VH-VL binders against Probable Rho-GTPase-activating protein 6 (rga6). Designs and how they scored, part 15

Target 1, 235 residues: Probable Rho-GTPase-activating protein 6 (rga6), of Schizosaccharomyces pombe (o43027r312to546)
Amino acid sequence: TNLCKFTFPTPECAPPSLLLPHIFAQCVHFLSLNALHVPGIFRISGSGPVIKAITEYFYSPPHFWLDETSEIFKRIGFPSYIDIAAVLKRYIMLLPGGLFTHKDILNLLVPLYVDSSRVKVPIDIRNEMAALCFSQIDSYVRFSILCSLLALLHQIATRTQELENGMENTKDSTLMKPEALGIIFGPLLLGNSSTDLSKSCPSGNVNDLMRFETEKARVEAKIVEGLIIHWPEVL
Short names: E, the ipSAE of ESMFold2; O, the ipSAE of OpenDDE; V2, 0.75 times the mean of E and O plus 0.25 times the DockQ between their complexes.

## First folded at step 8 (VH-VL; framework fv_gevokizumab)

Design q1 (from k37 with heavy chain D105Y Y106D; at its last look DockQ between E and O 0.51; V2 from the best seeds 0.00; counts 0 for: pae E 5.2 > 2)
Fold by OpenDDE, look of step 8:
Structure q1 (fold): chain C 235 residues (1-235), chain A 123 residues (1-123), chain B 107 residues (1-107)
Amino acid sequence: as target 1 above (235 residues)
Amino acid sequence: QVQLQESGPGLVKPSQTLSLTCSFSGFSLSTSGVGVGWIRQPSGKGLEWLAHIYWDDDKSYNPSLKSRLTISKDTSKNQVSLKITSVTAADTAVYFCARSLTYWYDTGDFDYWGQGTLVTVSS
Amino acid sequence: DIQMTQSTSSLSASVGDRVTITCRASQSISSYLSWYQQKPGKAVKLLIYAASSLQSGVPSRFSGSGSGTDYTLTISSLQQEDFATYFCQQYDSWPLTFGQGTKLEIK
């Protein structure tokens, strides 16, 4: 996989030098500049054919750049921001081993973001602990992907908040709040990090297991929600 | 089949200690992830969470009542006990015990409930 | 503490009706919400957990939705056995808190 040096458009939201796959870098860059206000971004499904075409485009060197003049746009037209977001999401979904490869990463993050009322940790310490969790990522590429993604998601969340603040009394439920983003990216980022959950389930029956999986997803969502909200302080 | 049953004195005098027992079957409090909580409901009012005990003997209390509450378990008997000290008329309620399954640190929803036991505080 | 508000204390409906009960949290509870059914003389029954997940054994006519602070319980077609009091409960943060309940009565 060809990698490129990537600098996030807002330097306060990411390390100064990241290494990303071209497809990921271009998507993040494009979305960061153009799609922060798009309702339903990452939630609304994109066009399958468009996603496929873009993906194939990037996997066919020397196609490493995505802009208005890209050849792909001559062929398929200009994709929607939803489509670009879908490409990014799909990339993450298909990443072998996920972003967090440590089996205990979920357990490390849970006390920081899920049950903070029960296990209270000072905010500054929490942020440091979260950063330490990130340091367990042994692949710089995965680390870069995670940082750039969380930076983007934080920006989206921030923009959402700004928009809501501008709206006197109308909350737009279509906007992507941290909670919504967490629901989407929680399982994507953390879903493969858990060990055999069967041992953690109080009972071995199918119903309890299903419930356990559901709650796991909620926990993952909560963690990512927290990371999105507090990302600049974690970084 | 999971079952819980509350037992109590029915009537308690003011300033005395209320002792409640929850007997359960179909599960064990030695099993990781299992918890039992106490909830009460005054007549015509909503539900109020009181206390929670986990398989590892960790305990949680309602902050507003913490000083008066003591929850304990006897795993061998499949029982959870709740004591409320210095009771007043405000403690008159139906008391429920319920099972909660823990997912990591997430607890608090109850999938099985007892039928409840009425406790009246009166002189 | 997180306050749970069920603005409707009682509502009347007929068999076959679509019924919606609302619950609002004082702050975001990230879908850590359960719905319960309470009938006199019976054990409280869990209907929905995680805001939208149907508890095993619960009829499919029950559904939950919502996010953030606003949640709804829906009964698509009310049955005679569904007349009861319904409670929401958050388990996002300690202490656990419940709504005041909504009594569903026969019209």
Scores: ipSAE 0.318, ipTM 0.741, lowest interface PAE 1.6, mean pLDDT 89
Fold by ESMFold2, look of step 8:
Structure q1 (fold): chain C 235 residues (1-235), chain A 123 residues (1-123), chain B 107 residues (1-107)
Amino acid sequence: as target 1 above (235 residues)
Amino acid sequence: QVQLQESGPGLVKPSQTLSLTCSFSGFSLSTSGVGVGWIRQPSGKGLEWLAHIYWDDDKSYNPSLKSRLTISKDTSKNQVSLKITSVTAADTAVYFCARSLTYWYDTGDFDYWGQGTLVTVSS
Amino acid sequence: DIQMTQSTSSLSASVGDRVTITCRASQSISSYLSWYQQKPGKAVKLLIYAASSLQSGVPSRFSGSGSGTDYTLTISSLQQEDFATYFCQQYDSWPLTFGQGTKLEIK
């Protein structure tokens, strides 16, 4: 796969000198600069044919920047922010073995972000423990994907808060809060992290397994929500 | 099929200790995430949670009654027991046991309940 | 302690009606909320968990919605067997607490 050095546009939000796949880096760069305000970003589905065309073009030579002068966009038009967000999601979904290859990542993160009343961990210590967990990711490319994605999601959440502070009625807002982003990215980032069902899975009952999967998805959402909110502190 | 059944004395005199047993089938307290709780309902009134015990023996008690409550389990017998000391007429209620499943957090709700057992406290 | 309030203690309805029952928490409970059905002489039955997830074996006419402090149980087309008392319960934190119940009666 084609890798490039990447610096997130807001350097306080991510480590310098990340190593990203070219297509991922271009999507993150473009969205971070142009799309922090987009209603329903990552929630609304993009165009399947457009997403495929972008993905196929960037995997083969020649390589182009994601901008309006690129040859591909003369033929298909410039993609929407929703389309570019969908390319980013598709890339994560198609990662072999998912983003985390550590078998017990959920067991490490749950006490930090979800089960606060059972395990009382102060917020500042919680963030330091999360940073230690992520420093042990055994692939720098996967680490770079995580850091750049969470930096982007944090910036979207921050921009959403700024825009809603100027609103009279935020109940009808379609901007993406950390809760909504957590729901979308929780299963996407963490959903394939564990194959060990013996720690929490019930004794082979289909109804219990269905409840297990529903609660797993909620836990994944809460972890990612917390990471988005506290991301600069985890660094 | 998951089933729970409460058993108790029916009648208890004031100041005595109320002992209740929940016998269950179709699941085991050796399974991670499984717990059993006790809930009571005075006649014509709402539900009050009393105590909860997890597969790993972690216990929680209603703070208003904590000094009087003891919950314990016998995993090999598929039983959970509740004791309430120094009972008064206010402890007259139907007592339920119920199963909980919690996979990632320390609280829970109750997906299967027993039919309940009436306990009356009177001299 | 988190107080759970069901503002309506009794509700009359006819078979076929769409019925909503509300439950309010004294603080945000982050969708850690369940709905139960209680009939005289029967075990309490879980209907909805996690505010909106339908328990296995529960008819699809039951649905749950809400977030934060405000939650609803909806029965889309009331059936004869649905006349019962309905309770909400939060499981955001200990102690676990229940609403006082809403009795659904034949009109």
Scores: ipSAE 0.216, ipTM 0.660, lowest interface PAE 5.2, mean pLDDT 82
ESMFold2 (binder alone), look of step 8: mean pLDDT 90; pTM 0.925

Design q2 (from n4 with heavy chain D105Y Y106D; at its last look DockQ between E and O 0.55; V2 from the best seeds 0.00; counts 0 for: pae E 4.6 > 2)
Fold by ESMFold2, look of step 8:
Structure q2 (fold): chain C 235 residues (1-235), chain A 123 residues (1-123), chain B 107 residues (1-107)
Amino acid sequence: as target 1 above (235 residues)
Amino acid sequence: QVQLQESGPGLVKPSQTLSLTCSFSGFSLSTSGVGVGWIRQPSGKGLEWLAHIYWDDDKYYNPSLKSRLTISKDTSKNQVSLKITSVTAADTAVYFCARSLVYWYDTGDFDYWGQGTLVTVSS
Amino acid sequence: DIQMTQSTSSLSASVGDRVTITCRASQSISSYLSWYQQKPGKAVKLLIYAASSLQSGVPSRFSGSGSGTDYTLTISSLQQEDFATYFCQQYDSWPLTFGQGTKLEIK
């Protein structure tokens, strides 16, 4: 419930002076500093009791940064990076009304980020149009959540690339590439937006609708993958 | 029930223009998101995509044959036509038409195919 | 152009066998991959789209898997009607391209 001013630890990755819920700010800050290298982060499930405990801790005052000396963690043990990532993901999932207010955000973003699109858009126009889409977010808190999340995901993707450049075989890597993060966060960020069904559902029958929704999820993943990769350029 | 059927000349002479017609039922090219593509298969060979046309008259051609290909539609007759100019023996193949739906991107696969029609280019 | 390679052109198997057919793309196609079945005298049939999604009306013994550049079609228990030629196709980018096919023959 409580808001705080937040500066992302890598200032070029996010606007200054964001306004975040304390629980979200704590999780983003901790993960950005400590967990860019964690295999399976956001993919692997966290502990339900630990997630609940973290959520309850930040609900009651006073509001403290995560550290090993916090009284709650003496009682339940210090949470894993996976647990903290799960708290962050669950916060977004439960956000009333979602992050975007624009009903057809997918129709605006598809031509910008999907390579098989009928329209090729120059990169500088792509970045400016993406920024315009995000400026339509009605709430500064929701805008701050989006910016800090994408900054974190970009940092994870960048660190993954750095670590894999030192590997002989990246096929066995469990680190989170932009593709994997896009699969996880695509539906989470974009899946609740209104969809104009006139685009691809010609008969309205169940088979066409089922395929339409399957392909929607893949498009959502591809858009978020692209946003993660190009995030500093969108700012 | 979606059905497509190809028709063509069977035999054409080199340097002539090959004209193919796809007649279909169970869907309409007036419907947003609907497209029809042409694919060919030379004897004992793999499949080669040729051209594609969408409900809004957007057209895509295989770059290796683009200068020789013309695709068009007649929405009122539920037909799509393909012309291939200046044919040679290399154009001998079974020619298929197939339905493609646009979901979120302009590429796609083919969910319903015709039986194919053999075209032989020979003097 | 994205080249699609099916390294096995012909495969012999018996009814009841588990059969695996592979397809490799020359670059990542992000699961924009379909599998087709072709029998002589019959229309080509779409089996799998999006690498792993089963087309309506296709028996559940067919499944698809893979990501990036490497994709697999699996038939879990081969039936008499499954002897055919199988093609993969990418739809990641123009031009659309197909693998050369894998013919599945009865032993």
Scores: ipSAE 0.225, ipTM 0.670, lowest interface PAE 4.6, mean pLDDT 83
Fold by OpenDDE, look of step 8:
Structure q2 (fold): chain C 235 residues (1-235), chain A 123 residues (1-123), chain B 107 residues (1-107)
Amino acid sequence: as target 1 above (235 residues)
Amino acid sequence: QVQLQESGPGLVKPSQTLSLTCSFSGFSLSTSGVGVGWIRQPSGKGLEWLAHIYWDDDKYYNPSLKSRLTISKDTSKNQVSLKITSVTAADTAVYFCARSLVYWYDTGDFDYWGQGTLVTVSS
Amino acid sequence: DIQMTQSTSSLSASVGDRVTITCRASQSISSYLSWYQQKPGKAVKLLIYAASSLQSGVPSRFSGSGSGTDYTLTISSLQQEDFATYFCQQYDSWPLTFGQGTKLEIK
């Protein structure tokens, strides 16, 4: 996989030097500049054919750049921002082992972001602990992907908040708040971190197991929501 | 089959201690992830959570009533007890016990409830 | 404490009607919300957990939706046995808190 050096457009949201796959870097860059205000971003499914075409394009060197002059756009037209977001999401989804590959990461993050009433940690300590969790990521590429993604998601969340503040009387439910983003990316980022959690289910029946999985996803969502909200302080 | 049944004195005088017992079957409080909570409902009013106890003897109380509440368990008898001290007319309610299972780190809802027991505080 | 508000204390409907009951939290509860059904002389029944997940054994006509602070219980086609009081409950944070309840009555 060809990698490129990547600098996030907003320096306060990411380390100055990241190493990313071209497809990921281009998607993050493009979305960061153009799609922060797009309703339903990452929630609305993109065009299958478009996603496929873009993915194939990046897997065919020397195609490492995505802009208005890209050859792919001559062929398939200019994709929607939702399509680009879908490409990014699919990339993460297909990443073997996810981004948090360490089995204990989820357990470490839960007390920080899920049940603050049970475990009260000062904000500064929470942020440091979260940063330590990130340091457990052994792959710099995965680390870069995670940082870039969370930076982007934080920007989207921030923009959403700004838009809501400007709208005195109407809460637009279509905008991607941190909670919504967490629901989407929680399982994608943390879903593979708990392989032995089935033993934590009080009952072995199918119904309880289903609920267990549902609640697990909820926990993952809550964690990522928290990370998105507090991302600049975690860095 | 999971079943819970509340028992209480029915009538308690003001300033006395109310003792409630929840007897259950179909599950054990020795099982990891199992919890039992107490909820009450004054007549014509909503539900109020009182206390919660888990298999590991971890306990939670409603902050507004914490000083008056004591929850305990007898695993061998499949019972959970709740004591409320210094009762007043405001403590008149139907008292429920209910099971709560821990799913991962999340808990707090109740999948099985008792029928409830009415307790009246009157002189 | 998180306050749970059911704006409608009583609702009249007929068999076959689509019914919606709303619940609002004073702060985001991240879908840590359950819906209960209460009938006189019967044990309270869990209907929905995690805002939108149907409890085992509950008819499919019941559904839950919502996120953040706003949640909805929907009965797609009201049956005679569905006339009861419905409560929402958050389990995002201690202390656990319930809505005031919505009594569904026969029109």
Scores: ipSAE 0.370, ipTM 0.757, lowest interface PAE 1.4, mean pLDDT 89
ESMFold2 (binder alone), look of step 8: mean pLDDT 90; pTM 0.930

Design q3 (from k37 with heavy chain D105F Y106D T107S; at its last look DockQ between E and O 0.01; V2 from the best seeds 0.00; counts 0 for: pae E 20.5 > 2, placed apart)
Fold by ESMFold2, look of step 8:
Structure q3 (fold): chain C 235 residues (1-235), chain A 123 residues (1-123), chain B 107 residues (1-107)
Amino acid sequence: as target 1 above (235 residues)
Amino acid sequence: QVQLQESGPGLVKPSQTLSLTCSFSGFSLSTSGVGVGWIRQPSGKGLEWLAHIYWDDDKSYNPSLKSRLTISKDTSKNQVSLKITSVTAADTAVYFCARSLTYWFDSGDFDYWGQGTLVTVSS
Amino acid sequence: DIQMTQSTSSLSASVGDRVTITCRASQSISSYLSWYQQKPGKAVKLLIYAASSLQSGVPSRFSGSGSGTDYTLTISSLQQEDFATYFCQQYDSWPLTFGQGTKLEIK
């Protein structure tokens, strides 16, 4: 895992001087500058051989830049936006213990984004409470991954809204809205905290376990959707 | 240096399982970035990719044939096997195995091929 | 699935000729394309990878070009040993797919 200092290209969207794995930083930088408009980004599967080649090449020293001057791209051609997005997703999926190692993070975030009907939470209080939750992340690298990813997803969502303002029927757009991104990234970012299922499901029935896991995934999606929408205010 | 060789039964009756073995030398499937694929060519026709296996046991299958295909490896013997169940006359072809390699070469490219082995399915 | 089409199944040519073989993908494959040479009784050879990169040991008379959906293999001055069947292959996505082949025959 080679680490580098990273500044997100739009500096108001993320803290400065983040610390990212080189491959992650390169993918985020490239996608932020070039791929905010790509239909189905992160949803569509990339090329298996290309994703494997990129991940193995960039984990081996010496590492290279994600541009056309890199030796591997002279051999295989430059990867598509979909391939680069798939590399980013794969990196997050393979993080040991996920981004949030503290098991209580979901319990802290649920009332802010999912269960607000009984307790009214003003938007500025919600943003401050979310920021406090993220200050509890014990790894600066994990914090940097979260900040840079949410900055990228926020920009994609913003660009999608700009493009759809000119569309006749927004409901049929293949561009990635915060809801769709939340469905993809919710379980990926929040779902890696595995707890004993017998403690989580009182009945132990297989159907009850399946419903519990489905509802957990929906909660995770709603949290990430909200974070994408409100990301600059959370900082 | 790098060599691959296919072996198979030559003749197979319909409905039987076709088993093919790729034996190779000059490289190991335990080496990171290495894969082996199977490709077939019916008489007078083009090439059809069947399956691929990587050093880390990640596998891919042609979806049109997936229900009938099983690829596996034995890294200690430098062998890759392909099984095709419930064969018909449409499975009559020359079967090739080929190496794929990352670093300086695309993992989806096949830089070294075997000579091929003819398999005929007949009543 | 990405369909690869080589619209010419057979070409006749003489030694010394310049020959072009075309390959078309049903969608953009972003130059993730290889060219192979097949001769009877011999192992298939990789000629070109990444649309335009020569495999080690391949003569410089072979070249590849193209982008997006349209690709070509060119032999600048045909030699006796070049009479063979040529296939393109995409590796943009699973499943891996090949063109139907173009047989290059002596005129």
Scores: ipSAE 0.000, ipTM 0.400, lowest interface PAE 20.5, mean pLDDT 79
Fold by OpenDDE, look of step 8:
Structure q3 (fold): chain C 235 residues (1-235), chain A 123 residues (1-123), chain B 107 residues (1-107)
Amino acid sequence: as target 1 above (235 residues)
Amino acid sequence: QVQLQESGPGLVKPSQTLSLTCSFSGFSLSTSGVGVGWIRQPSGKGLEWLAHIYWDDDKSYNPSLKSRLTISKDTSKNQVSLKITSVTAADTAVYFCARSLTYWFDSGDFDYWGQGTLVTVSS
Amino acid sequence: DIQMTQSTSSLSASVGDRVTITCRASQSISSYLSWYQQKPGKAVKLLIYAASSLQSGVPSRFSGSGSGTDYTLTISSLQQEDFATYFCQQYDSWPLTFGQGTKLEIK
């Protein structure tokens, strides 16, 4: 996979000189500039054919650029921001081994973000510990993907908050709050973290296992929610 | 089949110590992730969480009642006990014990409940 | 402490009705919400966990939805055995807290 140097549009939200796959970089860039306010972004499913076409486009060299003049747009028309987001999400979903490849990352993050009332960690220490967890990512590409993604998600969350603050009395449930984003990206980012379900589940019955999986997903969501909210301080 | 059953004195005098016992079957408190909590309900009112004990003997208490509450377990007998000191009329309620399955630090909801035992504080 | 508010203390409905019960948290509880059914003389029954997951053995007419601070229990078609008191509970943070309950009565 061809990589490109990537600088996030908001430098305070990501390290400089990230290395990203072209498809990912272009999607992040495009969404960061245009789609921060889009209701249901990453939640609403995009067009399968469009997602496929864009994906194929990037996997067919020398296509490394996505803008208004891109050849793909001549063929399929202009994709929606939802479609672009879906391309990005699909990329993450299909990434072998996920982004957090270390099996213990989840265990390290749980006490920081899941039950802070029970395990109280000072905010500054929490942020440092989170950063330390990120440093365990061995691949700089994966690290770059994670940083750029969280930067984007943080921006979306920030924009959502701004919009809500401007709206005197109407909570728009369609806007992507950190919680909603966490629900989507929690399992995508942390789902491959090996929790021996057999050892962690109090019982071996199917119902309890299902519940356990559900709770796992919720934990993952909450962690990512926390990361999104506090991302600039973690960075 | 998971079952829980509360037992108590029924009647307690003010300033005395209320002792409750939860006997359960169908699960073990030695199993990782298992917890048992106490919840009470005054007549016509909502539910109030009191205390929780985990398989690893970790304990949580309602902050408003912490000074008066002591929860303990006897794993060999499949029992959890709750003591409430210096009881008053405000402690009159139906007391429930319930099982909780935890995931990491999350002590969540309760999937199985006892039928409850009424405790009246009266002189 | 997180306060859980069920704005409706009692609700009258008929068999076959679609019933909705709401629960609001004083702060976001990240879908760490469960719904319970309480009947006199019976053990409290867990209906929904994680805001929208149906507990095993619970009829499919029960469903849960919501996020953030606002959550809803829905009974799509009320049955005679569904007349009871329903409670929401958050387990996002200690201490665990419950709603005041909503009593569903026969109209």
Scores: ipSAE 0.187, ipTM 0.698, lowest interface PAE 2.3, mean pLDDT 89
ESMFold2 (binder alone), look of step 8: mean pLDDT 90; pTM 0.924

